# VHH binders against Geranylgeranyl transferase type-1 subunit beta (CDC43): the designs that were tried, part 51

Target 1, 376 residues: Geranylgeranyl transferase type-1 subunit beta (CDC43), of Saccharomyces cerevisiae (p18898)
Amino acid sequence: MCQATNGPSRVVTKKHRKFFERHLQLLPSSHQGHDVNRMAIIFYSISGLSIFDVNVSAKYGDHLGWMRKHYIKTVLDDTENTVISGFVGSLVMNIPHATTINLPNTLFALLSMIMLRDYEYFETILDKRSLARFVSKCQRPDRGSFVSCLDYKTNCGSSVDSDDLRFCYIAVAILYICGCRSKEDFDEYIDTEKLLGYIMSQQCYNGAFGAHNEPHSGYTSCALSTLALLSSLEKLSDKFKEDTITWLLHRQVSSHGCMKFESELNASYDQSDDGGFQGRENKFADTCYAFWCLNSLHLLTKDWKMLCQTELVTNYLLDRTQKTLTGGFSKNDEEDADLYHSCLGSAALALIEGKFNGELCIPQEIFNDFSKRCCF
Below, E stands for the ipSAE of ESMFold2; O stands for the ipSAE of OpenDDE; V2 stands for 0.75 times the mean of E and O plus 0.25 times the DockQ between their complexes.

## First folded at step 15 (VHH; framework vhh_7n9e_1)

Design t14 (from j7 with F103W Y110K; at its last look DockQ between E and O 0.85; V2 from the best seeds 0.00; counts 0 for: pae E 2.7 > 2)
Fold by OpenDDE, look of step 15:
Structure t14 (fold): chain B 376 residues (1-376), chain A 121 residues (1-121)
Amino acid sequence: as target 1 above (376 residues)
Amino acid sequence: DVQLVESGGGLVQAGGSLRLSCAASGFTFSSYRMYWGRQAPGKGREWVSGITRSGGRTYYASSVKGRFTISRDNAKNTLYLQMNNLKPEDTALYYCATEYSDWSMLELDKWGQGTQVTVSS
């Protein structure tokens, strides 16, 4: 009876908690240069802490006041005097052009508030309709895609960030949080058919989604998550799904290639990346792509754990990119831990354990609680 | 702003050699992995080679393995691609790229305008 010596958990949980906590503490002082990214910092930190079983609502409820101050309601200078609302990244940037409501900050803020369980605010203070109207104004009428930000003075979207699948996801996620569940609900605020058309146009020939016919695991995850939230995954052909699954499996770095399909040694194998996932063909593995690829597989098939080697992913994360001294996860084995990769690395582990909602990118328990209370 | 400027492209005969250079500015070059990609006419973008921050590890596409060599000089903020035994199939616009982390949930690449490589049969 080989007593499975429960060797100390390879996960340095206490160090991870301290790592995420440090980032929250540094927000007022050291990240002044990152005012635009404050909502992201909060989101990643709170998410990470929650993944490692910290009661974030109890511990960081004081941050709710700060978050609430960044909620802005304004009237567009259009013929209809449309009222919109959203979250801004910084209150200090009195730069007339900097106080713009943008989609990413709005989603990060909303998700953070969900994780902090500020349900009262959702029910009584947030104007869900004005939030949804903001999303409406961000949709490009010609393509169905979304701009990242809206200049409320000119009513013009940013040209730099147009047609990015990320913003499609963010837009739909915001609407979902606002209570949209059916196509009819979404159609009240956006042209869902045009959006779907746009997403489908981003399919690559050999599977997956990407810009300019270049498959990308991150964009694939965004597209699939969007379709899932729209209850429209069935619109994908079986062939495309199969091709996408195959493409994703080939993104896992292995000495034996695609473990189930190739018996030949991978000539491009790098031992340092063993078990990790690539974001694109012929690139190094990255911690964040563990999450993007696994989330994509999870959305496409129930058998995703059998198709990929989840144990190798876990080993890659815990043995290669986990930082045991400082906590957190690095992009790769040569870099220091950063907040983004720490969050997504943690999310990947949680996803493997069935404790993470990849569609909204929050812990599953928190999602469940939100769904019960916000009977949309 | 991240700036990448490729140079060294040109017309060569099959079996010939070229050395491409990429001058980097506007970011800490030594802190990022660097890549070479190419786009042939009518084809999609292909990544052909990558190099880690320190230069300790390199990656090559199967199509160029054994013929191309990627290197970097961090003191000069310059990426190189030595291309030997060039084939007509190597004809493409070559560009260098850096991995860039955007706080908007995805890491995207920044790349230059590219340099044209034409290999004549």
Scores: ipSAE 0.809, ipTM 0.921, lowest interface PAE 0.7, mean pLDDT 89
Fold by ESMFold2, look of step 15:
Structure t14 (fold): chain B 376 residues (1-376), chain A 121 residues (1-121)
Amino acid sequence: as target 1 above (376 residues)
Amino acid sequence: DVQLVESGGGLVQAGGSLRLSCAASGFTFSSYRMYWGRQAPGKGREWVSGITRSGGRTYYASSVKGRFTISRDNAKNTLYLQMNNLKPEDTALYYCATEYSDWSMLELDKWGQGTQVTVSS
């Protein structure tokens, strides 16, 4: 908490806008290439611009119209002739389109279209039922978790892809965007009982969620956001919620933990990371974990701002990872800005201000507008 | 292709020492923070130590602080863990790791296959 820099006006807004704009400008030059990350690049760029008060629908709606060509609707060669749809990352491929559709690109595209306010396309051209059926095909029947895509030979979930909490979140977010709200809505397409079982199996002994009993704030945010979208956060025990809140608070780096007046110094204190959040015990702070930890706390308790030191994390983001010459945010103070951390650093600041919807990872104003216009 | 290869594990008597190495290839090693983690049988993975890109800052779990020393040689693309005064409780598979983004919402870890350290009484 230094007073040597300006307070909230310390944000180099114009540099941030240029940073995100550059990523959109470079994207058309690779439009026919092999870059499968196009949907993510669009999402992170327009999310960042929207957070910094650019009217992205007015400025980029036409310019990004080519994104619609990545929507693929196809028929599976199964006995039911199931119709599925989703978004691909690249239009250049040597395998059937059905098996190159994936959950992450589909979610990034859907969220981008919501931010561009492309509701007419969303309501009339996108086939919500075939999107939901694609999600259905990605669910593991034995575990209830999800993979990202289908095997092109079997039309079953990919055998080479992981099936972790990220894809559970993505699957449920897609269904939510398609209009699922009640358990009955979700159960039309997925086995919600098995999904909940899988999520609960990822609880760690001392709180939080993670693989191999290692608590991880990113997986925790995915699990909690999934449960929030399923209206199922109340299925977590009070003890587990309390343990998770405690674990998350201890991810904030400071000389006195989360409360300045506690009697013990933080044994792992590192001045360079002051105020930032670790994603896991015994690792350095990282810009993206400011967002993942704060979102998790926000979902678990209304008291989250009182429990953690939001002023310190703001100082970490603005003084240590904001890049004032180029715009954007870096992972840590040793790296240059990159798009992922620039988006999530901006989102963390917006969440602290009450302007960000953490469950869907979009600005709150955009979520409110979407809710009034297009969803059930 | 990104590759992390651990070596230097083995059997050692309690109180003894081992030095682990991690050879890195397929990426610009000097641009990444590096970590050592371990997993004992039947337990979750635990991060033991971390080091910044230049080596100027280090971190240690309380269970190993004062006994283990992390270091790196950016010219050789190699990460090290000097383990002194080893205890039977240090028996585990030891991994080196770095973080990466695959653009699917989370930043994930890249791990090596690990090297076994077994400490006998």
Scores: ipSAE 0.478, ipTM 0.787, lowest interface PAE 2.7, mean pLDDT 85
ESMFold2 (binder alone), look of step 15: mean pLDDT 82; pTM 0.829

Design t15 (from j7 with S101K; at its last look DockQ between E and O 0.63; V2 from the best seeds 0.00; counts 0 for: pae E 2.1 > 2)
Fold by ESMFold2, look of step 15:
Structure t15 (fold): chain B 376 residues (1-376), chain A 121 residues (1-121)
Amino acid sequence: as target 1 above (376 residues)
Amino acid sequence: DVQLVESGGGLVQAGGSLRLSCAASGFTFSSYRMYWGRQAPGKGREWVSGITRSGGRTYYASSVKGRFTISRDNAKNTLYLQMNNLKPEDTALYYCATEYKDFSMLELDYWGQGTQVTVSS
């Protein structure tokens, strides 16, 4: 249960449960749905409910049974007739890429099934090896990074950095869920040396990870989580780890200290951001960057709570972006609650309490249960 | 299609001024916080200023504070950067940006293609 840091809880738990429940219950479950984001919506909703101590397996396992129909197994037109599988976002034909399996939908669906404790379906119906082969086919052989799907017809392909760390994380997370643990396990399906080379190439000069030498807390979290799942965090130099910790700590907005938005000559300093985290220098704080920065710090050092001001970020989340009338969290104090920020704001609070697994973005107790059962 | 088109760059001597504009289309401009960033050759990108949806709050990097002024005209879907007392170290490609969700785990940026500012000594 998420708790405020001072006195009786400031967390409006019942409102948050209703918020996530509304988003889940309004989601279409038929072929007539055109929302390609339904796997993400399910994941964010049941993750939020699980964080707030709802037994999502008991309440929603049957209700979400239709999600299983999004699992597609197919044979590639290659010389080996390779069998791959994964999850699609929609069952509606003739929408571009709507019926194409892709890495993000596959990860969202797998994590959702883990939270629903659908281990029998996971172990008997889901073909782990064909899932892993799908990931294998998504790796770029020259760079070691990953694409999101095999048949790109995307209108924004070049506007999305195809070398970004998101898909590296998703690929490794899927393989981890499929049972890969050792380097040898991963090497059966992907070239881990090229992947590590790509990740290291995304290190920024002054710490953190990002594209074009621009540090970004989201990409940093993706890189660090990927390395954690590969048991490879020790491959980072001590200097880079120290620089990254320093850079992440500087993302916390403060009226004094190490923040860069403060000026005595500019009365525009936004006290509404105090305690929150920015994703990059000189940008406004955002609920989701509380999670991305805290997860990154958590992965780099066991002392992360002592190094950052977790009471201040809790105050930012509960006082500025928690929506007490509707439930949920907003991106910032100018917006309404939305599902993405509600999930990640809740995850940040749970991480601070030690109840969240940041590497796989699921509650720690769920991860512990999954790890025990799926290793056998 | 989100489009951000910068203009107003050019060559100026140290101490001079320029006013940059960013025309926005393909999204509800007044619902988004906006930023100016810059990138000098061989360096990483740097965010120099930001402005809230209404324009009521602004932020500046310490290197430009007091010299640059960000503003927006929501009726015209246009973001501005008034750059005064320019210095050679302000030489860079200047771009406007906003954040968006793509439902893939991270919020990402929309970037303009930029307008070059060159400050001669």
Scores: ipSAE 0.567, ipTM 0.834, lowest interface PAE 2.1, mean pLDDT 84
Fold by OpenDDE, look of step 15:
Structure t15 (fold): chain B 376 residues (1-376), chain A 121 residues (1-121)
Amino acid sequence: as target 1 above (376 residues)
Amino acid sequence: DVQLVESGGGLVQAGGSLRLSCAASGFTFSSYRMYWGRQAPGKGREWVSGITRSGGRTYYASSVKGRFTISRDNAKNTLYLQMNNLKPEDTALYYCATEYKDFSMLELDYWGQGTQVTVSS
């Protein structure tokens, strides 16, 4: 009876909390150069703290005032005088090329406010219709995909924005938060069929989703999450689902490959990446891809924990990329901890424990509370 | 702005050798993993080799393992790919790439314009 020596939790929870807290404290002063990313910083920090059982609503309620100031309502210079709203990354308007409202900042802000449990704001102050109209204007009528930002003067999408599946996800997530649940709800603001067509066009031949027929775990997660939010996962063929699952499982770095599918030793095995996930074929493992791959598997099959080696993922994160001195998680074993990988690494662990909602990328408890209050 | 400029491609006979170079600018080269990818006509993009920021670890696709060698000079901000025993199936546009953090939920790769490698049978 090998007494599982309850060895001290390999997770340095206190250090992680301090790590995320430091980023929130530095936001007003040190990140002035990163004004565009402020909402992301808040989101990642709040998410990380929530994952590590910090009552963020109680501790950081003062940040709600700051967040609310970044909510902007404006009128588009179109023939219909369309009223739109969203969140900006910076209040410093004088940067000539600073796109004021964009999809990513809006989603990050909304999710942060949900985590901070600002329900009053959602019920009384936030104009959900104008938010949804903003999303509407971001949809490309020719392809069904989304641009990340709008030029309010020209009413044209940013030329820098490629038909990126990330923006499809962000758009649908915003609409979901605004109360869209059925196809009819979504169709009020977007061409859902065209969107679905676009997503399906991004299927790769050997499974998974990606641009230019190059499978990518992050894009796969975005596509599947979008389909899940649209209650449209059943539109995928069984073959495609199976191929995608197989492709994802092969992204986990192992000396023996996927035990269930490969009997041969992986000739490209790197011990340093053992248990980690690749984002693409023939690349090194990365902390963030643990989340993207696991989330994708989770969405595709209920048996996802039996198909992949979750223990090895945990070991990879806690033993290789966790920073025990500073807190946080690094991209790989050679780099310092950063906020992005810290958040997603933490999210991956939480997902394995059944405590994380991968569709909206927030803790499951917070999602449950939000769902109960907003009568959705 | 991140810039990657590939060079060293050309026409070679089967069994021949080439050395590709990638000059990097606009970012801290020594802080990032670097990769070589290729795209053959009518085929999708394939990653063929990777190297860690320190150069301590390397990765090779099974198709090029034992024939290709990736290296880097961080002082010169340059990535290299030594290609030996070239085969007709190695004919492709070769490009170097870096992993870049943009905080927009996903990390994106930056790559150059590429250099053409043609191997004649």
Scores: ipSAE 0.798, ipTM 0.917, lowest interface PAE 0.7, mean pLDDT 89
ESMFold2 (binder alone), look of step 15: mean pLDDT 82; pTM 0.834

Design t16 (at its last look DockQ between E and O 0.62; V2 from the best seeds 0.00; counts 0 for: pae E 3.8 > 2, grease 24.21 > 24.2)
Fold by ESMFold2, look of step 15:
Structure t16 (fold): chain B 376 residues (1-376), chain A 120 residues (1-120)
Amino acid sequence: as target 1 above (376 residues)
Amino acid sequence: DVQLVESGGGLVQAGGSLRLSCAASGFTFSSYRMYWGRQAPGKGREWVSGITRSGGRTYYASSVKGRFTISRDNAKNTLYLQMNNLKPEDTALYYCATEYDFSMLELDYWGQGTQVTVSS
């Protein structure tokens, strides 16, 4: 504890920077062979560094060359000979489907390039139309939801892959990055009416979103961010927005109340988790659900900081899950830091400060710069 | 391969007891918080109990608090649920689960479940 705590700030910024830098420095040597997560590791690491004010473009731009090899353009064996493109997670052929382009790795790579400010990439290498056609092929024509990749034999979305709100978000985010803004832009590649129908079908009876009427803060954030990118948040009824705000506020573990619920506060209270957020009722708090719940609240109401206790979630993150000796954030108070929770914990703090764009999960300044240079 | 194998379910009269077990393999069991959930026919999944890595903290849904006890044996990679004073509404397929992350890359880890049926 004594080594990691110097200076006036409760945030151990230098330790966090070193934590994320270590992941980038070890990536070329530690991720040989079977590692299918290279795009995610880059994204989480440079996102964390960007949040802590490291100029990642200047310091890590040399990583662009090998990342570009993960961009694959191919022709489908279908009746139209459709050209698609996207990013793979690994170039190693002996890992089942690891060399198949997929939506998550495509989004991670695109967001990483945006954070590196490599706009030449978007003008010269990226074929936006073939990327958008890949997204189109991932949409299920009957449900309007998305799968993560195509079956190589059918050129159709896999019938055994999960299709949930995460992939709806990823699909729309990719199209947004490719320049889609209006309904007409999106409709060139996907059926937006069926997508909206699917999203609305995932509304839970008492608020929030989730599969099988099981509300979940992660799916809620994905649904709301998708609707925001589609300029469609106002399609949600006022009642549903109220119910969802209420459900999200009850995910904060706190003996304190919000203005609307000053009596009978927080049906589940556990002092060890005080200030943190649950992903669902009857579960422990977790660093990542601080981000997913706060992003959802932020999208639903301008008053979100007044309604939830941001000081308490900040205390949870800094006192319970920030790892002052190693840097990073852990999932909970019993674990060591890991890259995912370090990124999302940092993002939650940045969102509270007004410095993070929750819709695309990148720092606000980077989003603003991207919007000026690479939009329609 | 991550595997969670539940056992100990069966038919019990109301007021009776059962002890469920969940054998874990393919991951470092002692590094994860664990949960029991259940799903009755035609209903959504309900989380009934959770336990921290060391077992030092436990949580129970109000519907089972005082009747169910969660425990774990990290040396044997096994999670337990002692269910006392069972009621017909406890009839469900019971699953053990890891405390999974909501992430773009991770899969949820659930067992196949063990049926508990409580007769009147």
Scores: ipSAE 0.316, ipTM 0.688, lowest interface PAE 3.8, mean pLDDT 83
Fold by OpenDDE, look of step 15:
Structure t16 (fold): chain B 376 residues (1-376), chain A 120 residues (1-120)
Amino acid sequence: as target 1 above (376 residues)
Amino acid sequence: DVQLVESGGGLVQAGGSLRLSCAASGFTFSSYRMYWGRQAPGKGREWVSGITRSGGRTYYASSVKGRFTISRDNAKNTLYLQMNNLKPEDTALYYCATEYDFSMLELDYWGQGTQVTVSS
């Protein structure tokens, strides 16, 4: 039984650092076509570098100026002339009348600024109330869910992205960063009860969360993280928690079933995915689902490391999806490394080591420092 | 625009066979994993089979393992599902789907589906 010594020696740290650094360097030139995703690129890169022990605030402080330029304050064309603010993805695509401020870019920007330790900006420059008002306007009054963006002229949310649990998470995370901690704080800007009602409506019969009664690990993670930020995990029934844990454990690909020491062999076992996690039933494992599933388990139970096979996850990531030549992590063993999977793969490893805050999706040390300085 | 068009469904007796096809367009077919899903009346969607981009690996739900075979022709941008020894419980609308990742968003594109009905 070759005890695969999961030693730190299997991680190609230098290559990962170079991988993330390259993506930051290419932002001005090669990603012009991806202007909408620039904030995401920055977030993933900075997060990855931070996970691999790069002092990002010291090394990339110059990016703060760029980030600050993408913060926009504007007035909505409503009866109250509501002032809102947020971050845009691109300064070039400021096409007149185009929705430029959206929830994802705003969260990515805020988290990046936190990682870059721009505390002064949070304390003195950012208008937290106008940010919160932006979030407020994104909430659907009929369902309690959130739209991803607002049309400033019509004050209407995008119908295409409505009811996605990810936007619920993003909205609550932004408010949390703005200083909301209690239900009373959140209620100043959003209908928290409606939001909770919506999240609960997305419970699946056999556990976990998803749209149309199809459980999904990503949505589950988002829902649980949202509930955690709202201090409302206790609203879930014990049965639902147990069912969800069971469902999550069954997402880990194993030759011996879903749990350690099971006597029944997994009939659907694929050696190539050994130790990896599925996002949904009867799908291949992906690197990103390692994070989504582990984060969910972590939020639901303190014994999550004993219930799942974390060593196998580590092996899956380091031996199957880690790219030793280029750095980074790929979605699966057949694809090239990309920023999204590199970030979440790294985050999964960090989470296993107790060095990652899954609720806000940033390194734990950075979260701690932010919490100490920005006493909300 | 991504388009998936399923065909090959029909009415068959228990124990019979069908071959489904899915014609793909609007994306680089050979770069993505493909899946077959189904939805029975009154039930949720279920994934039944998957295939890697190269066709080197396949996945099957326990309910169809040993009876169904997924394959692909990347030159023809076509996905196939050979269904043997069909059972009444296999009655469903069958869909082909892509696994498309856009940043943090995994999007599944589905076709209109093809109806499979297995009579007892």
Scores: ipSAE 0.728, ipTM 0.889, lowest interface PAE 0.7, mean pLDDT 89
ESMFold2 (binder alone), look of step 15: mean pLDDT 83; pTM 0.843

